# VH-VL binders against Rho GTPase-activating protein gacF (gacF), part 22

Target 1, 176 residues: Rho GTPase-activating protein gacF (gacF), of Dictyostelium discoideum (Social amoeba) (q8ssn9r234to409)
Amino acid sequence: EPISQSTEDYTDIPRIIKMSVEYLFEKCLLVPGIFRESANAMELQRLSQLFEKGGDIDLSEYTDPHCIGGLLKLYFREKPIPIFPYDLHKRIYSVLNEEDSNIKVKSLLESGLGKGQFLILRYLFELLNAVSINCNVNFMNYQNLAICFAPSLIQSFDLSCYDVIERLIENYHSIF
Below, E stands for the ipSAE of ESMFold2; O stands for the ipSAE of OpenDDE; V2 stands for 0.75 times the mean of E and O plus 0.25 times the DockQ between their complexes.

## First folded at step 15 (VH-VL; framework fv_vulinacimab)

Design G2 (from X6 with heavy chain H99Y; at its last look DockQ between E and O 0.60; V2 from the best seeds 0.00; counts 0 for: pae E 2.7 > 2)
Fold by ESMFold2, look of step 15:
Structure G2 (fold): chain C 176 residues (1-176), chain A 117 residues (1-117), chain B 112 residues (1-112)
Amino acid sequence: as target 1 above (176 residues)
Amino acid sequence: QVQLVQSGGGLVQPGGSLRLSCAASGFTFSNYVMSWVRQAPGKGLEWVSAISGSGRYTHYADSVKGRFTISRDNSKNTVNLQMNSLRAEDTAVYYCARYGDWYFDYWGQGTLVTVSS
Amino acid sequence: DVVMTQSPLSLPVTLGQPASISCRSSQSLLHSEGYTYLDWYVQKPGQSPQLLIYKGSNRASGVPDRISGSGSGTDFTLRISRVEAEDVGVYYCMQALQWPYTFGQGTKLEIK
């Protein structure tokens, strides 16, 4: 059986991720339906082009929060190899209901991810956990967020993906 | 010694309802996606529905969406299929199956559902 | 939906002779990480389906060496090198790459 591998070198957090996550953390934890609501397609395309060119970007002036949330998901969905390996999620899935499951999940993440993948995912899941904490205002609990993000991160619609991503959001502090 | 033992089924009129059950043993039930697959008499296999280990995530074939509800009770190790608004084309043998990485590795014995006047 | 097309649909074979079943998918079943999402099942008379081959070419537990799977991308083959009486049944390929999971039409293998 071939072992899955990523061809990308994540030596630092990509600019698009860093800026999007920082904006969402600073401005958008209370935005109703964040990550679930559709972005304006024209604005999303415009913002994507701005990041491709590498110019100076002021997210507050030219975007709505749903466009920034959409941009973040689009980044992961378009990767040629998923940031979250499919086989790793299956290994995590098999231990979700075992005693000390979070310790086992943490160990599987640390051994199964490259350093850059781990850093990016920790950064993302910190944001997703923070959004879920504010779900009484934004209406996005960890289950809703798992539905929004699992297909982009693992590039699979297997239902096991959702249970895994849900655990990582819900138990961020124990796992990362 | 994985076992999937099905119950329920029978004869119903169009528009009626039935509930199928599948009892699992010999594995950690909550760690597995479970599915229903059906086979109309003399025909091939058709995937019907799936449910995640937690029970919170489901998918349905378009032909049953809105009429069938898959559920599970992890304390009883059971997967259920509530079938409402039944039609003649729902007549089939229904199998519960355990989904592994990319395949259905264990199947129940099958339960016949007949929808006719 | 990913369409799975099997041929032949009926396969009478002489005992002890080889058999071959083709399965074609409407799109590649190769995942970006190198795995193939193609499985084979057999349904013997009066029984539930049972797994034969998973991930394109791996034999399930208890499946004899004379049964093998091969293929690439969109075209797959199940081979039985020497057909035995217990091989009678209907053979299905299935893709597990995307929802909904879809099966081929089935190939009925009979001894002639």
Scores: ipSAE 0.444, ipTM 0.795, lowest interface PAE 2.7, mean pLDDT 89
Fold by OpenDDE, look of step 15:
Parts: C-alpha cells; structure tokens; sequence
Structure G2 (fold): chain C 176 residues (1-176), chain A 117 residues (1-117), chain B 112 residues (1-112)
C-alpha cells in the first residue's frame, strides 16, 4: 500500500510511529495475527527505550513483526493522555448510526483533535485499514484490530470504544 | 421517556437454561451499551455482562463466562441474556441497565431467576 | 478485580440529621483525562437501583442538592444532609475503571 505524506504530515508524526508504521506497511500486512500476538516484553521495552533516547534505529533488517506491532500499541498506551479523547469518541458514537455518518465523524475528528493527533491517527488508521484488507491472510479484520487498539488509543474500557474504532478502520477512506 | 421492560426468568433446575429479555424505548437504542446486573437474595449488586451498541463486542463476569451469552436486536430494541448451565449461585434478581457515560442511568424492573432442585 | 469497600454497612440515622457513607477502592479510579470512574447508586425498598452520583461528584437528574458525592483516587464519600424518610434504602458505590465493574457491599440506611 502506498504511503503519501506531506512534509508537514511527516514532521508532525513522532519518529517511533513513522518507523513502526513504515515497517508494518512494508513487511507485515500479511503476517498472521499481527497486532494480536504477544511480543516479548523485554524486547518491547528495549526498543521503546531506544526510541526515547533518540538513538540510531534501523528496522530494515528487523525480523520480529509482532514486536513492532506491539511497540506501536505500547506507544499509545503509555501516553499520559490518550491520543483519542474519550469525549470525542462519545460524540462520534452518538452519530455513528446516523445518515451521512462518515461526513459527521470526519467533521468531529477534525474539530475535536489537534493537528498532530489527527495526523497520527490518520496515519495509523491507514495502516490498520491496509491490514484489514488482507484479513483473509493475516486474520485481522476490523473487529480484531479494534480490539487490539481501542484500549490503547482511547485508554478506556467502554465497549463503545470498539464500535468507534472499528468504524474508523472500516471507513478509513471516507472518514480520513 | 426512557423505559426498560424486562421479561423471562422463573424457576429452573440446576443445569437448566433461561432466557431474559429487556425491551427498550424512549431513546436511540443502538447508541448505548447495555448491561445486565444481578442481585442475589439479600445480597449486593453484581455486574454480569455488557454489550456494545453494535452488538459485536461483549464482556462477561468470570462467574458467568462460558455459560451466559448477551445479545441484542437493535431492530427490536431488545437486549437478551441467554443463561445456560445454571447454578444455584445464579439465583438472583436480574436487571437490565443502560450504560450512559460512566454510569448506569436507567434500570429495568428486574426479573427473578431461581435455580433450585 | 478492583475491590470496593464501603463503610459502614449499616447506617441508622435520625430524621433531619446528616449521613455519610465511605467507599474505598483497591486502586485509583482516576482516569488519565481527569475523570473519576466512581458512581453511587441507591436501591430503595422494593425498587430497582437508581443512579445518584456519577463521575465521583455529579448528581444525576432529579437528585436533590442535599445529596453529594466527593473524593478522589481511592477514597470517596457520599453525603446526605438532613436525611429524609425517602432516603431509606441500600447505597452502593461502583467503579467503572475496568472490567469487571464492581460494586461495594452496600450500605443500608435506616431511620432510627
């Protein structure tokens, strides 16, 4: 799947996300259970620390896709504030079944998120959508991916989070 | 006005099955998470199960996992609880409840389920 | 599981006097965005539970001003100023931080 980013988009997305997403797009779209399979905790921590320290990281030869998937989830989960605001998810949830919901959801995202948040989420959901397209091979459909990411993105256990995240993945092209 | 009207329940022997139903009105049903909460005789409240608006995501208390199934029909504005392999400790008044935002804001009238030999 | 502990379990009160119920959680109920995953419910005799307080300190619709919720982290309090006859019932705190949602044991408020 081609990735098209403006210079502005690229500069607003953290290095850890850029590198992880790029790796996953390139090598992991067909990996069974990507994002679902558990990664080695020590390796995750190692990588996380490497990124935090700003070291030279090369993922081109990295061979553990589940660790990179886990790293991406870990990044969002460990943020002090969720990248996807709880209130925003509730507002989206309220219009999810309305006519022209995709347009409404898009508007809510654009107005409810900071520029950086929006760009990161758009980038992430582009990846998740791409992964879901290959669900026959990787077994990661919209629902499975929502289960994997909703808690990390919204940092809530509200079941409505899954419906919202699933919709965003499924209708990525119409919403973002 | 929001209303939750329950039906089903009754007396059943251990190992038996029952189905509870809750009919909702007065709000956009599909926009709300629904839950079941039970109360054993003379005891406190225990959350049992929850289901998202779409019906695709569910959660269960460990005490009922594998035996109970929560489902919903948004076309009929109903949430159901299928209870299989019932045990004596499942004896309780069961409430359906609407999950608003961080809370259960509306409750059904309750349905008594008695599991006894 | 998050354990919710209420005290007292029995609360006899004289009409017109204040009442206070404590609820403690085994872990903090504070969300990263500043919300508190703590609710209060009351079950009056022969009735279904009803919401009193949500998010720690917000009164539900129809709840009188004499009823209030306070607290943060792991310690919460429900207060009733000037207890009335209609306040008789069992009060429950509930955490909604994580599944399973768990309730306190309940506090039975009675009139002396």
Amino acid sequence: as target 1 above (176 residues)
Amino acid sequence: QVQLVQSGGGLVQPGGSLRLSCAASGFTFSNYVMSWVRQAPGKGLEWVSAISGSGRYTHYADSVKGRFTISRDNSKNTVNLQMNSLRAEDTAVYYCARYGDWYFDYWGQGTLVTVSS
Amino acid sequence: DVVMTQSPLSLPVTLGQPASISCRSSQSLLHSEGYTYLDWYVQKPGQSPQLLIYKGSNRASGVPDRISGSGSGTDFTLRISRVEAEDVGVYYCMQALQWPYTFGQGTKLEIK
Scores: ipSAE 0.885, ipTM 0.932, lowest interface PAE 0.5, mean pLDDT 94
ESMFold2 (binder alone), look of step 15: mean pLDDT 93; pTM 0.940

Design G3 (from X6 with heavy chain H99Q; at its last look DockQ between E and O 0.66; V2 from the best seeds 0.76)
Fold by OpenDDE, look of step 15:
Parts: C-alpha cells; sequence; structure tokens
Structure G3 (fold): chain C 176 residues (1-176), chain A 117 residues (1-117), chain B 112 residues (1-112)
C-alpha cells in the first residue's frame, strides 16, 4: 500500500529511512508491539553502522522486526537537530481543536518544514498510520505509536508533542 | 484574563484520599498542558504531575506514582488530581499551573492538603 | 533526575542595591535547537509562585527590566539591578529539560 514516489521524492529520503520503512510495510504491520519492544542494542548499532558506511544492505531476509523499528527511531533521535521543529509542533498544537484543523495543520507542515523533512515525515506517518490500522493485532494504536516516536521526532518530552504526533498519525490521509 | 481557581483539599488521615480541582478560564483550555506543583510547609516547590491538552498523556513524579491520578475535563475546563493512599509527606499546598512552552505562566491560588493522624 | 542547586539560600539585601542568585544544573539545559530549559519563579509572601524569566533570559509579562536572567549550559544567574521592597520573596529556578521537572531549593530574598 505504500504510495509511489517520484525519483525526486526518493532522492530526498535517506536510504536508511527508505529501506526501513519498506521492510516494515512489507513484513511488520502485524507484529505485536512493533516500535515498542526494545531491540538488541548490539544489533541496532551494527545496523546503524552498516548504513553509515554506505555498504550494500539487504533486509529482504532480515528476521528481527524490532531491530528495524528501533533503527528507525534511532535515526531520528540521533539527528543533531530534530526533524520536527519544536516551534512547529507548538503551532500545530494551537490549532488542533479548531475547525478545519487538518487543513491548517497541513499548511503549517508545508510552510514550516523543508522539502526533505516533509517527505521523510510523510513517509513515516504513512507507515505509522498503516501500523495503527492493524492495532487489533499489533496492539499499536495512535497513542502507543505517538509515545514511541514523539520524543525522537521532536526531541522534546513536552506532553503536547504526543497529542500532535498522535493527531498526525490518526489523520494522516487528511493532513498529508 | 487567565484564571485558575482551585478547590478541594483539607485534612485527611494517612491512607485516606482527596480530590483537588482546578477550574480554568480566559484561554483555550484544551490547548495547554496542565500541571500540579506542591509545596510542603516551609519547603520549596516540587512538580507533581502533568497532563496533555487531550488528557491522554500524563506524567508523574516518582513520589506520587501509583497513588495520584491527574485528569482533565475539557468540556468543563477543569483539571483534577485524585490523591489516594495519602502520606504525611504529601502534606503541602498544591498549585495547579498552566504550562507554556517551557514554563508555568499561570498558577492557581493553591490548596492546602494536610495528612495527619 | 536533574539536580538544581541555588546559591545563596538566603539573600539579605539593602534597598536600592543589586542582587544576584545563582542556579546550577547537573546537566546541560540546552536543547538541540538552541532553547534553554531554565525558568525563574518568585513566590512573594502569602502568594502563589509567579513566572519571572523563561527560557533562560526572557522576561515574563509585567516583569520590570531591572530583573534579568542570564547563563547557559549548566550555570544560570538571576539579577536584580536595584532591589525594591516588592522584590521580597523566595526565588526558584526550574529546569524543564526532562521529566521530572525539578526546582532549585529556593533563595529567600529579604530586606536588611
Amino acid sequence: as target 1 above (176 residues)
Amino acid sequence: QVQLVQSGGGLVQPGGSLRLSCAASGFTFSNYVMSWVRQAPGKGLEWVSAISGSGRYTHYADSVKGRFTISRDNSKNTVNLQMNSLRAEDTAVYYCARQGDWYFDYWGQGTLVTVSS
Amino acid sequence: DVVMTQSPLSLPVTLGQPASISCRSSQSLLHSEGYTYLDWYVQKPGQSPQLLIYKGSNRASGVPDRISGSGSGTDFTLRISRVEAEDVGVYYCMQALQWPYTFGQGTKLEIK
């Protein structure tokens, strides 16, 4: 169900994100506790280093979904600057309960994010939305996913971050 | 004008329960994280609990975790603190506070909670 | 938990003289985006705490310019250029970097 991406879109999404998201879409949508369960730290580090080195990586036969989920979170957490600016999330937070909030939120995202940031986040939230759809099987609803990702994306523990991320996951199709 | 008006509190025996309430006005209540901060007699300030605008996300100090529950009713513009299994060390003036970006910009008048046998 | 340490704990000051309060954190309060998670509050006698300075150096609404906040990383200072009678109270620094939010011990400013 992943949407087709243009070559331009693809070039703006890091390889680690592309491969991780694709793997998760294909194999992990029904995995209980995906993104919540802790990954093996050594394996996580190994994978991270592999991607940093730019080597040939094949995840097609990879069997530990939690490591890939963890890798995705780790990527965002380790960025020197959060992919989701704090001020942007605050602006979004202020309009969450307004009429036509989805349109407003979309506008804020498009104006407040660089193209690369937007594409990455769109891709991520597409995955998270897909995961949430299967929450009856994987037990990862909007809230649980927000808890898993909000700190990494915004690099803040402000509780408002969770509300914002949850809304973006829930209303992915209307916002992105 | 922003206002936070508190109610509840009082004297209770150890092991007892109390419920604090804070009524907010003058701003869009659901757009703000709310917190409780307490101050023991003659002591400093201690953050107790926080709740997101939606009410779905909460955080607690270790000292009250499992005993206190923060909640909110956005339809009534209220934030509440249910305090169970109260201890003598819970004796304090409790303040509700509105959280801005990184700060508490408005505070309630405070409510005294006394836990004593 | 992030430990906040204030000094001094007691600050007797003569009217019209300057006052300075130090606050140190056990961890850097600098956010990756450049924000500082340090606030200053004052609790005047018989009143609720009130915000003075937010994000290290920003004065809250209604706070006179004789009151200022400075510092970065782990060391912060609240300064009052000319102490007035209305400045009497207990001053607290607070970090909002991570949960739990933690306050300094408080500094009691009184007039000599």
Scores: ipSAE 0.894, ipTM 0.935, lowest interface PAE 0.5, mean pLDDT 94
Fold by ESMFold2, look of step 15:
Structure G3 (fold): chain C 176 residues (1-176), chain A 117 residues (1-117), chain B 112 residues (1-112)
Amino acid sequence: as target 1 above (176 residues)
Amino acid sequence: QVQLVQSGGGLVQPGGSLRLSCAASGFTFSNYVMSWVRQAPGKGLEWVSAISGSGRYTHYADSVKGRFTISRDNSKNTVNLQMNSLRAEDTAVYYCARQGDWYFDYWGQGTLVTVSS
Amino acid sequence: DVVMTQSPLSLPVTLGQPASISCRSSQSLLHSEGYTYLDWYVQKPGQSPQLLIYKGSNRASGVPDRISGSGSGTDFTLRISRVEAEDVGVYYCMQALQWPYTFGQGTKLEIK
């Protein structure tokens, strides 16, 4: 049997991800320190509970982008099973310096992730790439974003996680 | 065959500096997180610092943060530890170690650092 | 920091007899994907440490079957079913759940 790994069967991008990513894309690409700055813990929990309950949610007038950024990280960190499998990241890590590394990384993602996991990560990394492109204003380059997201996505503090996530942000268009 | 060969070390006064080096062979060096682990005389093992394969991500034990700098040169297959503002409690045998996943699967031979007036 | 506590710290044993070393962590070392962030090392006299057991129970290359690791969550055991002269050394458990990685105090195994 395969090493104990779980793949969630995602048929749609979860509402919390879709709405948060859209908000961040539309309003927050130029926000200094996005994903790095702390959010108010009580407000973060309130928003998390609001999404769990599924009522009408309108973020259009919401004023704290750091709370929405924190909500994304919290969502991934709290999954019972990481969206990004640990062993997949180690396989990717082993090819980062090989010839045609981005082709190999793309192949490993496609074979190692369920279709839903892939779509969610593609959606997230599109945002992270866009944030990094604006790093001259928001101060969040590929390395900063990898530090912010790798522990939540893989649920590990292994330093290899940061090299892997950095590559996926920087080379988004070649890999996803 | 995996080898980690250490050099550097020696005697230094408190407040002084010293640089340790670890030369790697027998594996693709840039694919591995590398660590330094130390052992004070008669004491147990203490993790000191780690560096990612790219060299861009590092972590330090609180006892050495701000004084020690880990670095690597992937073109020369070396990992180094620059130790500044040395204290008596830094006296130890220092080992470089290769990380498999998180565990240390290969260790260098160790080098003694003695901090004494 | 995750605190690792070994017992006993000194373990005299008769050749051919079994030996057990206990290691306890201040929090669970089990990852959600089923990995155990617990490894064992031995440092034989005059040598560098060497890996014995990784991920809780997997033997490193060259480690004989008489040496095994077991345990779950916070309680772990290294077991030597028949102690040989070459087993003399100091045994350390280590957690890798979070930074800093931390070791137990060490257990000195000696032949009596």
Scores: ipSAE 0.705, ipTM 0.867, lowest interface PAE 1.2, mean pLDDT 90
ESMFold2 (binder alone), look of step 15: mean pLDDT 93; pTM 0.952

Design G4 (from X6 with heavy chain A50V; at its last look DockQ between E and O 0.63; V2 from the best seeds 0.00; counts 0 for: pae O 3.0 > 2)
Fold by ESMFold2, look of step 15:
Structure G4 (fold): chain C 176 residues (1-176), chain A 117 residues (1-117), chain B 112 residues (1-112)
Amino acid sequence: as target 1 above (176 residues)
Amino acid sequence: QVQLVQSGGGLVQPGGSLRLSCAASGFTFSNYVMSWVRQAPGKGLEWVSVISGSGRYTHYADSVKGRFTISRDNSKNTVNLQMNSLRAEDTAVYYCARHGDWYFDYWGQGTLVTVSS
Amino acid sequence: DVVMTQSPLSLPVTLGQPASISCRSSQSLLHSEGYTYLDWYVQKPGQSPQLLIYKGSNRASGVPDRISGSGSGTDFTLRISRVEAEDVGVYYCMQALQWPYTFGQGTKLEIK
């Protein structure tokens, strides 16, 4: 399907993101290697399909945090259009070392993203910031998290992606 | 106005070390991803290594991983390539290159490295 | 690794005549947002490589309009509508879809 024909709407937080982020906030901030440790591929696919089908899903007794972390990354990686536009990240990259850089980054996000994209990213980066705050226990600082998430969010392996995502994690409260 | 001026290089024996340097001017150096690209005599171009604007993120070709280290000093506007455990197949002209988006929009003049017993 | 294959590897041309260089990738270089991860460089005798075409079809600064890039997906072409003496050199395509970035083998353009 041509991308120009997509009417995909980012106006609300998709259930898979909301439930995954809530699970990770509630149960996983102290889990060593969260987002870095691999998920079982069959279980990951099973959960992905369950969310696609809709219906009542209950994660309150789910026991595999690495699968939930993997599910979140998979969701972004497989979007037909990346949640984080490539050209936006390059514009942000160009201001990272300027005076008042966080104010400029915030402005670029607000002008460069639709409301739904901004809402989803704010929710995600709140989680990533919280994980990084606990890095002495979980071993996932903002640099490790940028490595895990940048390719999925921007769908690019350009190294500028990592510097941008790192900034958004580290300075979440100033930017979002 | 954009200039990339390289230094370092020369003749070294197998197992030896060299450090290449690339001095940047005419642009805000810390805003740019930088790469090293090499060209063996009579052969084509081969990407070697890349470093992000902050210097915190790097990647290497498999042929040099563990032996070469890319680094940058944004206060001096330099990108460097530390080359250890050199082999004959590392003989090449080495170019530093600035990234536009992903493409290499400006190249240094090249520095010859010869690894020979 | 993404394999880049150029054809021809040697391209003798007569001044004023057109020239065409083919480049094929082992994987599609089209990004979902429409970017094409394919760039062209030329290395003139005794010089460093220089950018000619980026993102599949965009001319770099100072590149004359008689030089153009086209193609999509896996098949790309660099075209010179009228070859001039300054066009002598080795032409490389490069993919930037994924690491390692890889080049084609090069096409040596010479005046015959």
Scores: ipSAE 0.706, ipTM 0.873, lowest interface PAE 1.3, mean pLDDT 91
Fold by OpenDDE, look of step 15:
Structure G4 (fold): chain C 176 residues (1-176), chain A 117 residues (1-117), chain B 112 residues (1-112)
Amino acid sequence: as target 1 above (176 residues)
Amino acid sequence: QVQLVQSGGGLVQPGGSLRLSCAASGFTFSNYVMSWVRQAPGKGLEWVSVISGSGRYTHYADSVKGRFTISRDNSKNTVNLQMNSLRAEDTAVYYCARHGDWYFDYWGQGTLVTVSS
Amino acid sequence: DVVMTQSPLSLPVTLGQPASISCRSSQSLLHSEGYTYLDWYVQKPGQSPQLLIYKGSNRASGVPDRISGSGSGTDFTLRISRVEAEDVGVYYCMQALQWPYTFGQGTKLEIK
């Protein structure tokens, strides 16, 4: 279950992420193939532009979950700098099989990320973990979700990225 | 010292199967991504397949997709390449290679695979 | 796929003279975080390929200072300031930005 955000968290998390994640938590946890199904490109562009312009956006009546999932991925993919640093994922990768790896990974995240980055990622991975818990219904386990998000978050196709993202999703509660 | 020692390969008829193996030592095997790269006789290098440290994620060149399977056993420090439905154009020296920071920092000695009728 | 184009394909060089190999990619090899995923390998006669330069300009362990890599974006160069007999082999550039990894055609360096 999603946790209520503090005012500080709200300030540091972009509106597009917050609204998208909230929508997905509320309406999409049981949607089959969420984040895997392709969204309409034109609709994604429309939504992206709406958020960029800062208009009044209401997703409460929005009915296409795949577009919102796609929008979330698109946001990370289009960032000039990846939200998840490449070097950081390499450092995390190097400790994945060590004793107390979750503690080490947590330490690396906290030391390697800015506060804003950390909050955004924590918020995102909370959602992804929640989605994975319902994988029997939505068919999106932590591995499938890693495949969907790793390239967008790290902006790399290196396979170690998937291992890292998968671990963060799977062990969200121990790491974040 | 990092070592990659390959085994397997040989002569096979078209449509046949072979299994290549690469035994790693001198490093924490499970922390490294591994690839196979091949070189046809008198030709250049071609990436074939890659597998993540955990073994959960794999990728293949289009030329071998559906026919080749990369796998690893981290308990034995081995990476393998199962090659099915072999074709003449698969004839090559196959190398296992370790990914450093996505470059190939160590290579096996190579194994010759010859597909001929 | 990213196409890697090397030039020249054959490089006869006199001992002690400099050598230069060009590698061009069909798209930029610059990662969003500033890394350049271009590597250089050499395959000496009867041996496995070995890493020379990684990420554009970094020398691998054991590689002499007379060998250097430079370039950015889509244009890269491997330079050998003074060619020695041990430099004989085929040199390959490789992009590691995206799958599939792709190699140049190879440049055969020979001594005149």
Scores: ipSAE 0.049, ipTM 0.684, lowest interface PAE 3.0, mean pLDDT 91
ESMFold2 (binder alone), look of step 15: mean pLDDT 94; pTM 0.955

Design G5 (from X6 with light chain A96G; at its last look DockQ between E and O 0.94; V2 from the best seeds 0.81)
Fold by OpenDDE, look of step 15:
Formats: structure tokens, C-alpha cells, sequence
Structure G5 (fold): chain C 176 residues (1-176), chain A 117 residues (1-117), chain B 112 residues (1-112)
């Protein structure tokens, strides 16, 4: 169910994110423990390097979903600057319990993020929302997914990060 | 004005249980992470536990994992610490504290917990 | 765990004289976005701890300008330019970079 993206939108999303998310949408929505289970470290590194080198990559026949999930987390964690600014998360946190919070959060995201950041996050949270919908099968509800991604996205272990990320996953359609 | 008022505590035998409570006022309680910090007699400060605004995410010091449980009731503006299997080394003044960000900007008055046979 | 080391542990000071407390962390407290996860607290006799400095160098509300925090990475300093009687207490540095939050041993400031 990935949304159609314009050429402009696509150019703002790194190849590694695009391919990983597409793979996960197509093959991993029902995988138990997706994003939670640890990936093989060597394989993860191999894939990471492969993407860094810009080589031809085909994930269509790839069979280890946890490595792709891990790759996605690794990408965000290894960024020198977090994709989700800490200050932005704090501002969002402050309005989470207000009336029309989703509208406010949306406004904060749009004003607080660059276009590229927003598109990447929107794409990611679309996936995470889709995964959470199938939590009865994959056991990954929006809370578990928040635990998996919040530290990588915000590069902080502040507990408020989890509340924010959880909300974004849960209310993806209203926020993004 | 921000206020944190603590209750509970007291004397308990080893292996016993106590429940601490902290009542908050003067701010939107659910928008803040809360922590418990303790101080053994004549000793320094030790972080014990933290809980997110929603109450769904918690963290514990290794020294209390499996024995202590932090919780909150946002409808009552309270954060609680359930302490089970108490040990002599748990003897301390316990403080509830609000996270302004990652730091503690407001503290309760403290509650003494004494674990002794 | 991040180990916080304060020095000195005891700090006798003459009224009106400056005071300085050092705090070292076992790892850098600098966040990727430039934040410094180092705070200073003071616990005055018979009172709860109170925030003095946050993010390394920011004074909390009500803290006089004679008190300042400085430093970066792993080395931090709390300075009091002119010690007053009200400054008596135990000072703690704390890191909030990662769980568990950890405090220094505390520095007891007293008047000579």
C-alpha cells in the first residue's frame, strides 16, 4: 500500500530508504517481531556497504526481513544529525494532549522539518503504521515500534521520544 | 506555581513493601516525564526510575529492576513508586522530580524509607 | 554506565572568595545536535536538591549570576565568583545523556 510518489518526492528520499521500505511493505508486514529481532551483524554491514557504494541492489529475492528492518534503523542511527530534531520532538510533546493535537503536530512537522526530512519520515511512518495494523500477527504494535525507532530517529533516550513517535505511528493518517 | 508533594514511606522490614506517591500541581502533568531519585543517609544522589508522560514507557536503575515499579495517574496528577522486596540498601530519602527536559527542574520534599529488621 | 567524578569532595571556602568544582564524565556528554547533557544541582542543608545549571552553562531560574557552569565534552566546572553563606550545601553534577542518569559523588561546600 505504499503511496504514489512524484519524481520530485522520490529524489528527496535516499535509495536505501526507498528500497528498504518497499521491501518491508511488500514482504514483511506480517513478519513476527519485525524491527525488534536482531539482524545478523555481518549481513547488516554488508548491505550497508553495498548501498554506500551505490551498486546495483536487488532486494526482490532477499529472504531475511530482519536484516532489512535492521538496515533501516541503522541508517537513521548512523546519521551525524538525527532525522528527527530533538527540539521538534519536544515541541510536539508539549501539544500531544491538547485539543486538535494532530493538526498541531502536523503543523509542527511541516514547519520544523526540511522537505527531505518530512518526506522520509512520512514514508517511514506510513510503513510503521501499516506494520502496527497487523500487530495481531507480527506482535509489533505502535508502542513496540516506537521503542524500536525512537532512539534512532531522534538519537535520544528521553522517554518523551517514545510518546511522540508512538503518537505519530498511531495517528499517521491524521498527522501526515 | 509548580509543586510536588510526596507521601508514603516509613519503616519496613527487609523483604517488605512500600508505596510512594507524588502529587503534582501547577503544570500540565501529562506533558512531563517524571523520575524518582533517592539518597541514602549521608550519601549522594541516585536515579531510581523514570516514566514518560503517557505512563507507557519506563526505565529503571539496575539496582531496583524487578523490585520497583513506577506508575502514574494523569487523571490525579500523581506518580507512584511501588517498592517490593525491599533491602537494607534501599534505605534512603526518595525524591520525585520533574523532567524539564532531560534535567530535573523541580523536586519533591522527599520521603524517608527505612528498611531495617 | 557513565561515571561522573567530582573534585574536590570537600570544599571549605572563606566568605567572599571564589569557589570552583570540577566534574568529569567517563564519556562525552555532547549530543550530535550540540546539546550538553550535564547539569548541576545543589542540596542545601535540610532541603531537597535544586537545579542550578542545565545544559552545561545555563542558569536555572532564580540562580544568581555569580554562579556559572562551563566546560564541554568530558570536563565541566561549576564556579561561584563570591561565595555567600547561602551557598553552603552539597553540589552534584549529573549526566542526562543516557540511562541510567548518573550523579557525581557530590561536593560539600562549607564556610571556613
Amino acid sequence: as target 1 above (176 residues)
Amino acid sequence: QVQLVQSGGGLVQPGGSLRLSCAASGFTFSNYVMSWVRQAPGKGLEWVSAISGSGRYTHYADSVKGRFTISRDNSKNTVNLQMNSLRAEDTAVYYCARHGDWYFDYWGQGTLVTVSS
Amino acid sequence: DVVMTQSPLSLPVTLGQPASISCRSSQSLLHSEGYTYLDWYVQKPGQSPQLLIYKGSNRASGVPDRISGSGSGTDFTLRISRVEAEDVGVYYCMQGLQWPYTFGQGTKLEIK
Scores: ipSAE 0.893, ipTM 0.936, lowest interface PAE 0.5, mean pLDDT 94
Fold by ESMFold2, look of step 15:
Structure G5 (fold): chain C 176 residues (1-176), chain A 117 residues (1-117), chain B 112 residues (1-112)
Amino acid sequence: as target 1 above (176 residues)
Amino acid sequence: QVQLVQSGGGLVQPGGSLRLSCAASGFTFSNYVMSWVRQAPGKGLEWVSAISGSGRYTHYADSVKGRFTISRDNSKNTVNLQMNSLRAEDTAVYYCARHGDWYFDYWGQGTLVTVSS
Amino acid sequence: DVVMTQSPLSLPVTLGQPASISCRSSQSLLHSEGYTYLDWYVQKPGQSPQLLIYKGSNRASGVPDRISGSGSGTDFTLRISRVEAEDVGVYYCMQGLQWPYTFGQGTKLEIK
């Protein structure tokens, strides 16, 4: 739950990610259908453009969690190179059902991601794990969240992507 | 040796049901996405459905959505296709196929499904 | 759906001569990480389809080097530099970029 317990320098995380994840942690863990419910497309575009311009953005009074959830997914979907490499996900997929699979998955992430990619993903998956823990209220379990995020993170609709992302959400604490 | 052995075809009237089965051996079955691909007589190949290694994630061609259900039993190394509300245009040889990445690296021998009144 | 168009649909070839099969996609099959979502299959008479070329240009196991795949973006070619009797069959290109995965119409290669 506590985002700021790490001693690592989170200033390398893009502002849009840092602010969106903090907002979602603070205000949205109990929101029904978070990440699944669609955002208003015009408002989503407006927020995306505000972050691109830079300047002083304050989300403390923002009241539309579905738009912030959508903004986070849009950021990853629109990256010119996916944050989660396709070949890394296939390597992880090949070990998901082996003995000590989480140890092997952790090792593959550590060797297969750059420092910035790892930090962004750890931050995101901490949020997704926290959302899934509250699924009795928000109705977003590991599988629902994997469906929402896998295509954006890997930029692929290969069905193996969902099994991989699901494991990372459910076993966040063992893997990250 | 990777092997995919199919069963379950036959003749069915329109509106009827059939269940196709594909038994896998020679690889760790649960690590692979599996598909069904069909070929109408004298025609080309058409992808039908896919299922992830865990069995929790599926996708279907529009022509079969709501009528066909793909499933797998990883304890028996089988992938199945339940076909309901069959139509004449579903007449085809049905192949099960294993995915490499996205592409189909191994194929079963095919089973004929004929839907005719 | 991504439409895959093959040419020619019928390809009679003299033994020992080259053969080429074209495949066009209705959108680019190039992924941002450099993967090409184009594969080739052959279905020999009375047999199941078999993978021939994957990711645009990689030969599947057991495929001889006289068979090659090439192309970019939306235009792809399967080439057999010297046709042998065992090459008889129907050749299909397929895209794996988007659901549903789609095949070309097939090209029937025959010996003249």
Scores: ipSAE 0.649, ipTM 0.862, lowest interface PAE 1.6, mean pLDDT 91
ESMFold2 (binder alone), look of step 15: mean pLDDT 94; pTM 0.957

